# Designs tried in a protein design chat: VH-VL binders against q9umr5. Part 311

Target 1, 268 residues: q9umr5
Amino acid sequence: SYKPVIVVHGLFDSSYSFRHLLEYINETHPGTVVTVLDLFDGRESLRPLWEQVQGFREAVVPIMAKAPQGVHLICYSQGGLVCRALLSVMDDHNVDSFISLSSPQMGQYGDTDYLKWLFPTSMRSNLYRICYSPWGQEFSICNYWHDPHHDDLYLNASSFLALINGERDHPNATVWRKNFLRVGHLVLIGGPDDGVITPWQSSFFGFYDANETVLEMEEQLVYLRDSFGLKTLLARGAIVRCPMAGISHTAWHSNRTLYETCIEPWLS
Below, E stands for the ipSAE of ESMFold2; O stands for the ipSAE of OpenDDE; V2 stands for 0.75 times the mean of E and O plus 0.25 times the DockQ between their complexes.

## First folded at step 16 (VH-VL)

Design wd4 (framework fv_dargistotug; at its last look DockQ between E and O 0.83; V2 from the best seeds 0.00; counts 0 for: pae E 3.4 > 2)
Fold by OpenDDE, look of step 16:
Structure wd4 (fold): chain C 268 residues (1-268), chain A 122 residues (1-122), chain B 106 residues (1-106)
Amino acid sequence: as target 1 above (268 residues)
Amino acid sequence: QVQLVQSGSELKKPGASVKVSCKASGYTFTDYAMHWVRQAPGQGLEWMGWINTDTGNPTYAQGFTGRFVFSLDTSVSTAYLQISSLKAEDTAVYYCARNFKLEYPFYTFDYWGQGTLVTVSS
Amino acid sequence: DIQLTQSPSFLSASVGDRVTITCRASQGIRSYLAWYQQKPGKAPKLLIYDASTLQSGVPSRFSGSGSGTEFTLTISSLQPEDFATYYCQQLWSYPTFGGGTKVEIK
């Protein structure tokens, strides 16, 4: 039988968004038990990511316990960060494939529509004033806001991304790395036509330098220092990069071609 | 089983230095951060800071900078606290404690050393 | 720094009594509070974390409750070995401890 699949949604999302994905999985892998976690939907997805991690952990633990052979995670957009954190804090997870579906894994620094409606008076260049405050860190979006022009503030104020990246030292950095490295495969999916994840390379752990030049994963300090295990995963062939053009952010989970090319191979 | 065993009591004069050891066993030393907590006679507990047992990077609480130094000898799974220029106010029991909670926030301590009394008197 | 105020500072009780200790935080700390027990000449022992989760090996007569700014440690039926000093500790920011509550024999 196929391993169970757990799906974690993104910002302002719900389980309904994954109806096509469920159809695809059912068609290609009949009998697969797919659980789309219906937690922190809609506006509740603005809750602090650590709170979300706790909630999702509570939900996945029973599923994992019933699947000793392992499970697959499909985590979309913001959900990809939640899942990475989840795998970092769980010393007993049994995740075979962690599929990060268009997630801002290295953070967000984009002036997109979903950000503008929340902060209509804020420019991308000024959002650090809000996000890197204790108040700002109570919102999920700010938990992975990564301002390349205010690195010191990011490193000191980010209560989520900087920590799971191991960019700021913390008491559990070593054990988090060990836990994350329990994954069988890390499947990174994204593309240049996403329109939301900024830069789109963030889905592949690429990101801006101080001049807003996009550097690849292998050029990032988190990789070079192997702060949470990327270098180790790559070395053992556990990282799969699946870029695809022509897909908008809201279509990643409903594109058949994308599913067959980037997701299906890792659901066995 | 997890154990933290500290060095014995110390009697020092003002201006002297002391180095307290904390030897860990029963677990992978480098997987868990080590914290230091002091307790003056008849007083409460005061967190001094922590050290990354993997990298050796120390973090000191406010008020514990300068004269207080955390260090490691990973080959023997031991953490050290050194206090220089000792003052009478430094008289206290000093504890090492292992970090426990995996989720953010981090600072919960599940295992403690037995404590080391440092007495500073002229 | 977040300040924790415990009450009472001293508590006299008998074996079998229900004991309640309160810890108040100067600001909201959600459920990020731990309780420790310390006996004379011994190191603190973790009893409860995340406000209400019992540490492994700790008797079920111990329980914790609360969220935000007010927390409570309860011993449902005090045992002879429970006479000690109890400390609350917040971990929302850099850790701070309450002043302690000494539970003495009446």
Scores: ipSAE 0.880, ipTM 0.929, lowest interface PAE 0.5, mean pLDDT 95
Fold by ESMFold2, look of step 16:
Structure wd4 (fold): chain C 268 residues (1-268), chain A 122 residues (1-122), chain B 106 residues (1-106)
Amino acid sequence: as target 1 above (268 residues)
Amino acid sequence: QVQLVQSGSELKKPGASVKVSCKASGYTFTDYAMHWVRQAPGQGLEWMGWINTDTGNPTYAQGFTGRFVFSLDTSVSTAYLQISSLKAEDTAVYYCARNFKLEYPFYTFDYWGQGTLVTVSS
Amino acid sequence: DIQLTQSPSFLSASVGDRVTITCRASQGIRSYLAWYQQKPGKAPKLLIYDASTLQSGVPSRFSGSGSGTEFTLTISSLQPEDFATYYCQQLWSYPTFGGGTKVEIK
């Protein structure tokens, strides 16, 4: 009776991190088939995002084929970008709910502990020198690095985020938009106490302008131009925004109140 | 069945203009970009750029940012290449081509027109 | 722009031969390379994309390999219909093509 659920993890993460989420689903929706994809774990999560998209696509195809009534995606952190790309490149996906769990959908511009681990000699204001190079684009974090003070470099150098956001035109833009629009609901989850996603409003397609003032989704050019379908989805009533305070980045998939409020209603 | 049918060969004098057509069938024309590729006699393939068939916005390769204009008539699923101020070095076969691959990287040309020979002679 | 150098430019072979064509990129392009076949007076035909993925309807005697800067197209047992010119194309950025390799009957 419940549609299968596919879970995609984030940076420096693995399928084991989702054991509590699995418990919540089993308790509230018994009989739901849940698959937590065990790909690109740990340091492998630093591989280029297009490589990760290819691998996750291969894993989801048989699951979707066995569930013609549809599936749900729960995609955490970096995994939410992988899932959004999947929705664009798969002309035959059958995803009903795409649940984006604290994902940097408009990019990342923040000094965090995992950023310091990866680039210990860099501050956010200088990371564009590394990320907006061919070498930098070999790392997943640089694939969605979005420096609001170097927009021209971002637009020219991004091999991933600028493309899936429709910020840089490409030959498949129209078909990617059509594919993405086949999703039933887009559920956006995040909050001000995340501590990693910067600005945290990136999880809701908000982002900094050049003065580091956060513009909300409806103020973004990609929304206004409807470049990949956000305006159409919102007009259709298909976008659900579920912000929650008090949750740190590593706790989104292990907070029962968050699950019951923001996730469970969409796991039909 | 996807098919791209181009207009017939052209013989032109230097300084004239030419308009090559590429009529698409078997798919939704506005869903896929149209590319143009040139091949001079005895030479290899040279990508000229593409046009977004949904918006009409062209992108030209370096070296083709001048006398070459891409355009559309979406009502008849047709793309056009217009070349003005023709030079002898414009003598070539001009192909239209459509991307097949939907995922990144996406510059893969599965369906091609039969080619249009444009000969520029004095 | 990324330059692609094909070798050899010309190759003479017999039906049944194993044929190998090489494409070298001026910089790393991962596996983002395609191969095309073109017969005289005809449009190119896509054989392989992503370095090794065979296009639908292409015979299994064609295979591709390589990554980074060095790539090969292999025809395991050359057939009469395989005498053509072969082009590599990089998919890393805006397309560029190799100079071609003409395969002729010995």
Scores: ipSAE 0.432, ipTM 0.750, lowest interface PAE 3.4, mean pLDDT 90
ESMFold2 (binder alone), look of step 16: mean pLDDT 92; pTM 0.932

Design wd5 (framework fv_dargistotug; at its last look DockQ between E and O 0.85; V2 from the best seeds 0.00; counts 0 for: pae E 3.4 > 2)
Fold by ESMFold2, look of step 16:
Structure wd5 (fold): chain C 268 residues (1-268), chain A 122 residues (1-122), chain B 106 residues (1-106)
Amino acid sequence: as target 1 above (268 residues)
Amino acid sequence: QVQLVQSGSELKKPGASVKVSCKASGYTFTDYAMHWVRQAPGQGLEWMGWINTDTGNPTYAQGFTGRFVFSLDTSVSTAYLQISSLKAEDTAVYYCARNFKLEYPFYTFDYWGQGTLVTVSS
Amino acid sequence: DIQLTQSPSFLSASVGDRVTITCRASQGIRSYLAWYQQKPGKAPKLLIYDASTLQSGVPSRFSGSGSGTEFTLTISSLQPEDFATYYCQQLYRYPTFGGGTKVEIK
């Protein structure tokens, strides 16, 4: 009776990370077919996000075809950006609930010390010189790097985030918006103690202005212009915001209270 | 089914203006961007830019920002190219072309109008 | 602007010959390249997109390959109806066309 659930993992991640989430779903929604996609694991998660979108699309097509009543997506961290792009590029998706689990939906401007081995600098104020180059855009982290102090470079160089947000116009923008708007519900999950997503409000489509003051979703140009459908979805009552404090970035999929509060209600 | 039908050939004097139409049928007009491509006699294809058929916002290629204007009438699924202050070097066939909806980043043109020859001579 | 250089600009070949046309990009464009055929007096027709994917209805004698900066269009066995000019087009940023390759059937 329950719609199938498709799970998409994040940066430097794998399907094993979701074993507790699977357990929770099995307990509350017995018989639900849950597929945790095992593509772009580990360092493969650094490949360009458009390559990941293509691969994940190929994996979800047969699952959606077998479930004409619809499916749910649970997409964690970087995976939430992959899933949002999927909803835009697929004319034929049948996603009811898109559950975005602590995803940097408006971008990332946080500590990247864990990438020091790859980039000449890891300081966030300097990373724009790498990320907003053609070479930098070959790495997934740079596809959603959003330096609020170099907005002109971001808008010009981003090969992914500026396009799926409709911040830079392109010939597919209208169709991507129409496809995205076919989702039943957009469930946004995140919280102030995440520790990785910076600002954490990016999980709710909030982001820094030029002074690093966080503007909420309704104050963002992409919302005000309705460039990819956020204003339309909110007016339709299709956006659910579920913030929760006290959860670190790696614990979102293994916290039962988070599951029961923010995820379970949307797994019809 | 998908068709792009352009207005007929034009013969103009230097300094005049011309407006080429491109009427679309067989699909939802506002879902697909419209491009304009120029081909001077005996020469190759030159992309002129595109218009967002939902918003009406044009984007012009380098070199086409002055005398060339893209516009729409969405009530009749029609795109327009207007060229003012015509010069002899504007003599060309002008094509409209629909953006082939692919993943990203693809600007492939799957359907083309038949072309409109604009001849500018004294 | 990404420049595309096609080679050769012109060629003559016999029916049945294998023909190869090259397109080089001024910077890497992954697989984001299309090929068009244009017969005299007609609009261009899409042959190949995403470097190697044949458009519906295109004969299997046409094939595309390449990635990065170097791409080829191959006609495995040239037919009389293949007399045309062929253009490559990149789709990585604002689109640009190659200069064209005119194929004359002997």
Scores: ipSAE 0.398, ipTM 0.732, lowest interface PAE 3.4, mean pLDDT 91
Fold by OpenDDE, look of step 16:
Structure wd5 (fold): chain C 268 residues (1-268), chain A 122 residues (1-122), chain B 106 residues (1-106)
Amino acid sequence: as target 1 above (268 residues)
Amino acid sequence: QVQLVQSGSELKKPGASVKVSCKASGYTFTDYAMHWVRQAPGQGLEWMGWINTDTGNPTYAQGFTGRFVFSLDTSVSTAYLQISSLKAEDTAVYYCARNFKLEYPFYTFDYWGQGTLVTVSS
Amino acid sequence: DIQLTQSPSFLSASVGDRVTITCRASQGIRSYLAWYQQKPGKAPKLLIYDASTLQSGVPSRFSGSGSGTEFTLTISSLQPEDFATYYCQQLYRYPTFGGGTKVEIK
């Protein structure tokens, strides 16, 4: 039988968004138990990511317990960060494939429709004033806001991304790395036509330097220092990068070709 | 079982130095950060900072920079606190404490050393 | 720095009494609060974390509640071994402790 699949949605999302994905899984892997976690939907997805991590952990623990052979995680957009944190704090998870579906794994720095809606009077260049305040850090979007022009503020104020990245040292950095490294495979999915994740390379742990030049994963300090295990995972062949063009952000979970190419191979 | 065993009481003169040890056992030493907390006689608890037991990187609380140094000997699962240029105000019981809970937030302490009294007197 | 104010500083009670200790934070700290028990000449012992989660091995007569700026430690029925000093600790950003509450025998 196929391992259970757990799906975690993204910002302003819900389980309904994954109806096509469920169809694809059912057709190609009949009998697979797929659970789309219906937590922190819609506006509730703006809650602090650590709160979300706690909630999702409570939901996945029973599922994992019933699946001693292991489970697969499909985590979309913001959900990809939630899942990475989840795997970091769980010393007993049994995740075989962690599929990060167009997630801002290295953070977000872009003026998207999502940000304009929440901060209509704020520009990307000024959002650091809000996001790196105690008040700002109460919102999920700010938890992974990564301003390349204000690195000091990011490192000191980010209560989520900087921590799970190990960019700021913290008391659990070592054990989080150990826990995350329990994953069988890390499947990174994203593409240049996403339109939301900025830069789109963030889905592959690429990101801007101080001049807004995009550097790849291997050039990032988190990789070079192996702060949370990327270098180790890559070395043992556990990282899969699956870029695909022509897919908008809201279509990653509903594209058959994408599913067959980037997701299906890792659901066995 | 998890245990933290600290070195014995110290009596020092002002200006001297002291080094307190904290030996850990019953768990993987490098997986859990070690914190230091002091308590002056008849007073409350004061967090001094922590040290990454894997990397050796220390973080000091405000007011505990300069004269206070955290260090490790991982080969014997031991953390150290060194205080230089001792002052009368440094008279206190010093505790090492293991970090607890994997989830954010941090700085909850589940296991403590028995404490080391450092008395600074002329 | 976030300041924690405990009340009362001293509390006299008898075995079997219900005891309540309050911890007030100078600003909102969500549920990022722990409670410790300390007996004379001993190290503190963790009782409660995340404001209301009982540490393993701690008797069920201990309970914690609260969120934001006001927190409470409750001992439902005081036992002889419960006479000690209790400290709250906030974990928002960097930790600080309350001034302590000494529970004495009446």
Scores: ipSAE 0.876, ipTM 0.929, lowest interface PAE 0.5, mean pLDDT 95
ESMFold2 (binder alone), look of step 16: mean pLDDT 92; pTM 0.936

Design wd6 (framework fv_dargistotug; at its last look DockQ between E and O 0.81; V2 from the best seeds 0.00; counts 0 for: pae E 2.1 > 2)
Fold by ESMFold2, look of step 16:
Structure wd6 (fold): chain C 268 residues (1-268), chain A 122 residues (1-122), chain B 106 residues (1-106)
Amino acid sequence: as target 1 above (268 residues)
Amino acid sequence: QVQLVQSGSELKKPGASVKVSCKASGYTFTDYAMHWVRQAPGQGLEWMGWINTDTGNPTYAQGFTGRFVFSLDTSVSTAYLQISSLKAEDTAVYYCARNFKLEYPFYTFDYWGQGTLVTVSS
Amino acid sequence: DIQLTQSPSFLSASVGDRVTITCRASQGIRSYLAWYQQKPGKAPKLLIYDASTLQSGVPSRFSGSGSGTEFTLTISSLQPEDFATYYCQQLNYYPTFGGGTKVEIK
């Protein structure tokens, strides 16, 4: 039988967005128990990511307990950061495949309609003034805002991304790395036509240097220092990269070809 | 069963040095940081900083960056606090502590040593 | 930095009394607050974390509440073993402790 699948949604999103993904799973892997977590929907997705991690952890514990053989995570957009934190903070997670569906894993540095709505007087170049303040860190978007031109501020002020990346030392860094490394596979999905994740290579742990040149995962300090286990996972053959062009940010979970190519093979 | 066992009390004169030990058991020592907390007689609690037990890198709170040195012996799962050039105001109970929860924020201390009284008198 | 102000600093109470201790933060800290009990000659003991979550093995007569800047520790029916000093601790940044509340027998 197939391992249960847990789905974690993104910013300004809800469980309804995944109805097509559910249909694909039911058709190709009949009998799979799929749970789309109905937490932090809509505007609640702006709450601090550590609050979201705590709530999602409470929801996944009973699912994982009932599935001793393991579970799979499909985590979309902001949800992929929640899931990566879960893998770090749970001593007892039993995740086989962590499927990161267009998630800003190395952060976000892009103007979007929702940022203009939320911070109408700001652009990406000056948003660090808001996001790297205590008030800004109360918003999920700012928890993974990564301004490549103010890296010292990012490293000091980030209450989430700099910690789960191991960019700032903290008392649990070693255990978080150990826990993350218990995942069976890390499946990275994203593409150049996403239109929201900036740079889109953040979905593959790539990111801008100070000149806004994209450095790939293997060029990042967090990879080179193996700060949270990326180098170890890659060496094990546990990282799967599945880029796909032609998919906009809201369409990743409703594209049949993407599902069959990038998701289905990992839902054992 | 997590336990932190500290060395016994010390009576020192000003200008001397002291080294307090904190031996951990019941968990993998290098997985969790060790914190140090000071309490002067009849006073409240004062966080002194922590040491990364995997890398050996210490972080000191303000006011503890000079005469206070955190160190480790990972072969015996033991953290150390060394205080040099002891002064009368260093008279206090010194606790080691480990954080309880894995989630941010990390500074919830459920696992404490029994404390080591260091008395500095002429 | 985040300052914590406990009130009262000292109180006398009898066995069976309801005891309330308040901790005020100088800025919002959500629910990132812990409460500790310390008996004479002993290390602090964690009672409550995340403002209201009881630590395992802590009697149900202890409860915590609050968020933002105002927090309360309540002992619903004081017992002889509860005469101690109580500290709040904030966790939003490097930890800071409140000044303590000493609870003595009346």
Scores: ipSAE 0.579, ipTM 0.802, lowest interface PAE 2.1, mean pLDDT 91
Fold by OpenDDE, look of step 16:
Structure wd6 (fold): chain C 268 residues (1-268), chain A 122 residues (1-122), chain B 106 residues (1-106)
Amino acid sequence: as target 1 above (268 residues)
Amino acid sequence: QVQLVQSGSELKKPGASVKVSCKASGYTFTDYAMHWVRQAPGQGLEWMGWINTDTGNPTYAQGFTGRFVFSLDTSVSTAYLQISSLKAEDTAVYYCARNFKLEYPFYTFDYWGQGTLVTVSS
Amino acid sequence: DIQLTQSPSFLSASVGDRVTITCRASQGIRSYLAWYQQKPGKAPKLLIYDASTLQSGVPSRFSGSGSGTEFTLTISSLQPEDFATYYCQQLNYYPTFGGGTKVEIK
């Protein structure tokens, strides 16, 4: 039988968004038990990511316990960060494939529509004033806001991304790395036509330098220092990069071609 | 089982230095950060800081910078606290404590050393 | 720094009594609070973390509750071995401890 699939949604999302994905999985892998976690939907997805991690952990633990052969995670958008953190804090997870579906894995620094409606008076260049405050860190979006022009503030104020990246030292950095490295495969999916994840390369752990030049994963300090295991995963062939053009952010989970090319191969 | 065993009591004069050891066993030493906590006689607990047992990077709490140094000898799974230029106010029991709880936030301590009394008197 | 105020500082009780200790934080700390027990000449022992989660091996007569700024440690039925000093600790930011509550024999 196929390993169970656990799906974690993104910002302002719900389980309904994954109806096509469920159809695809059912068609290609009949009998697969797919659980779309219906937690922190809609506005609740703005809650601190650590709170979300705790909630999702509570939900996945029973599923994992019933699947001794392992499970697959499909985590969309913001959910990809939640899942990465989840795998970092779980010393006993049994995730075979961690599929990061258009997630801002290296953070967000984009002036997109979903951000503008929340902060209509804020520009991308000024959002650090809000996000890197204790108040700002109470919102999920700020938990992975990564301002390349205010690196010191990011490193010191980010209570989520900087920590799971191991960019700021913390008491559990070593054990988090060990836990994350328990994954069988890390499947990174994203593309240039996403329109939301900024830069889109963030889905592949690429990101801006101080001049807003996009550097790839292998050029990032987190990789070079192997702070949470990217270098190790790559070395053992555990990282899969699946870029695809022509897909908007809200279509990643409903595109058949994308599913067949980037997701299906890792659901066995 | 997890154990933290500290060095014995110390009696020092003002201006002297002391080095307290904390030997860990029963777990992978480098996986868990080590914290130091001070307790003056008849007083409460005061967190001094922590050291990354993997990298050796120390973090000191406010008030514990300068004269206080955290260090490691990973080959023997031991953490050290050195206090220089000792003052009478440094008289206290010093504890090492292992970090517990994998989730954020981090600062919960599940295992403690038995404590080391450092007495500073002229 | 976040200040934790414990009350009472001293508590006299008898075996079998229900004991309640309060810890108040100067600002909201969600559920990021732990409780420790310390006996004379011994190191502190972790009892409760995340405000209400019982540490493994700790008797069920111990319980924690609260969120935000007010927390409570309860011993449902005090046992002879429970006479000790109890400390609350916040861990949301740099950790700080309460002043302690000494539970003495009446």
Scores: ipSAE 0.875, ipTM 0.927, lowest interface PAE 0.5, mean pLDDT 95
ESMFold2 (binder alone), look of step 16: mean pLDDT 92; pTM 0.932

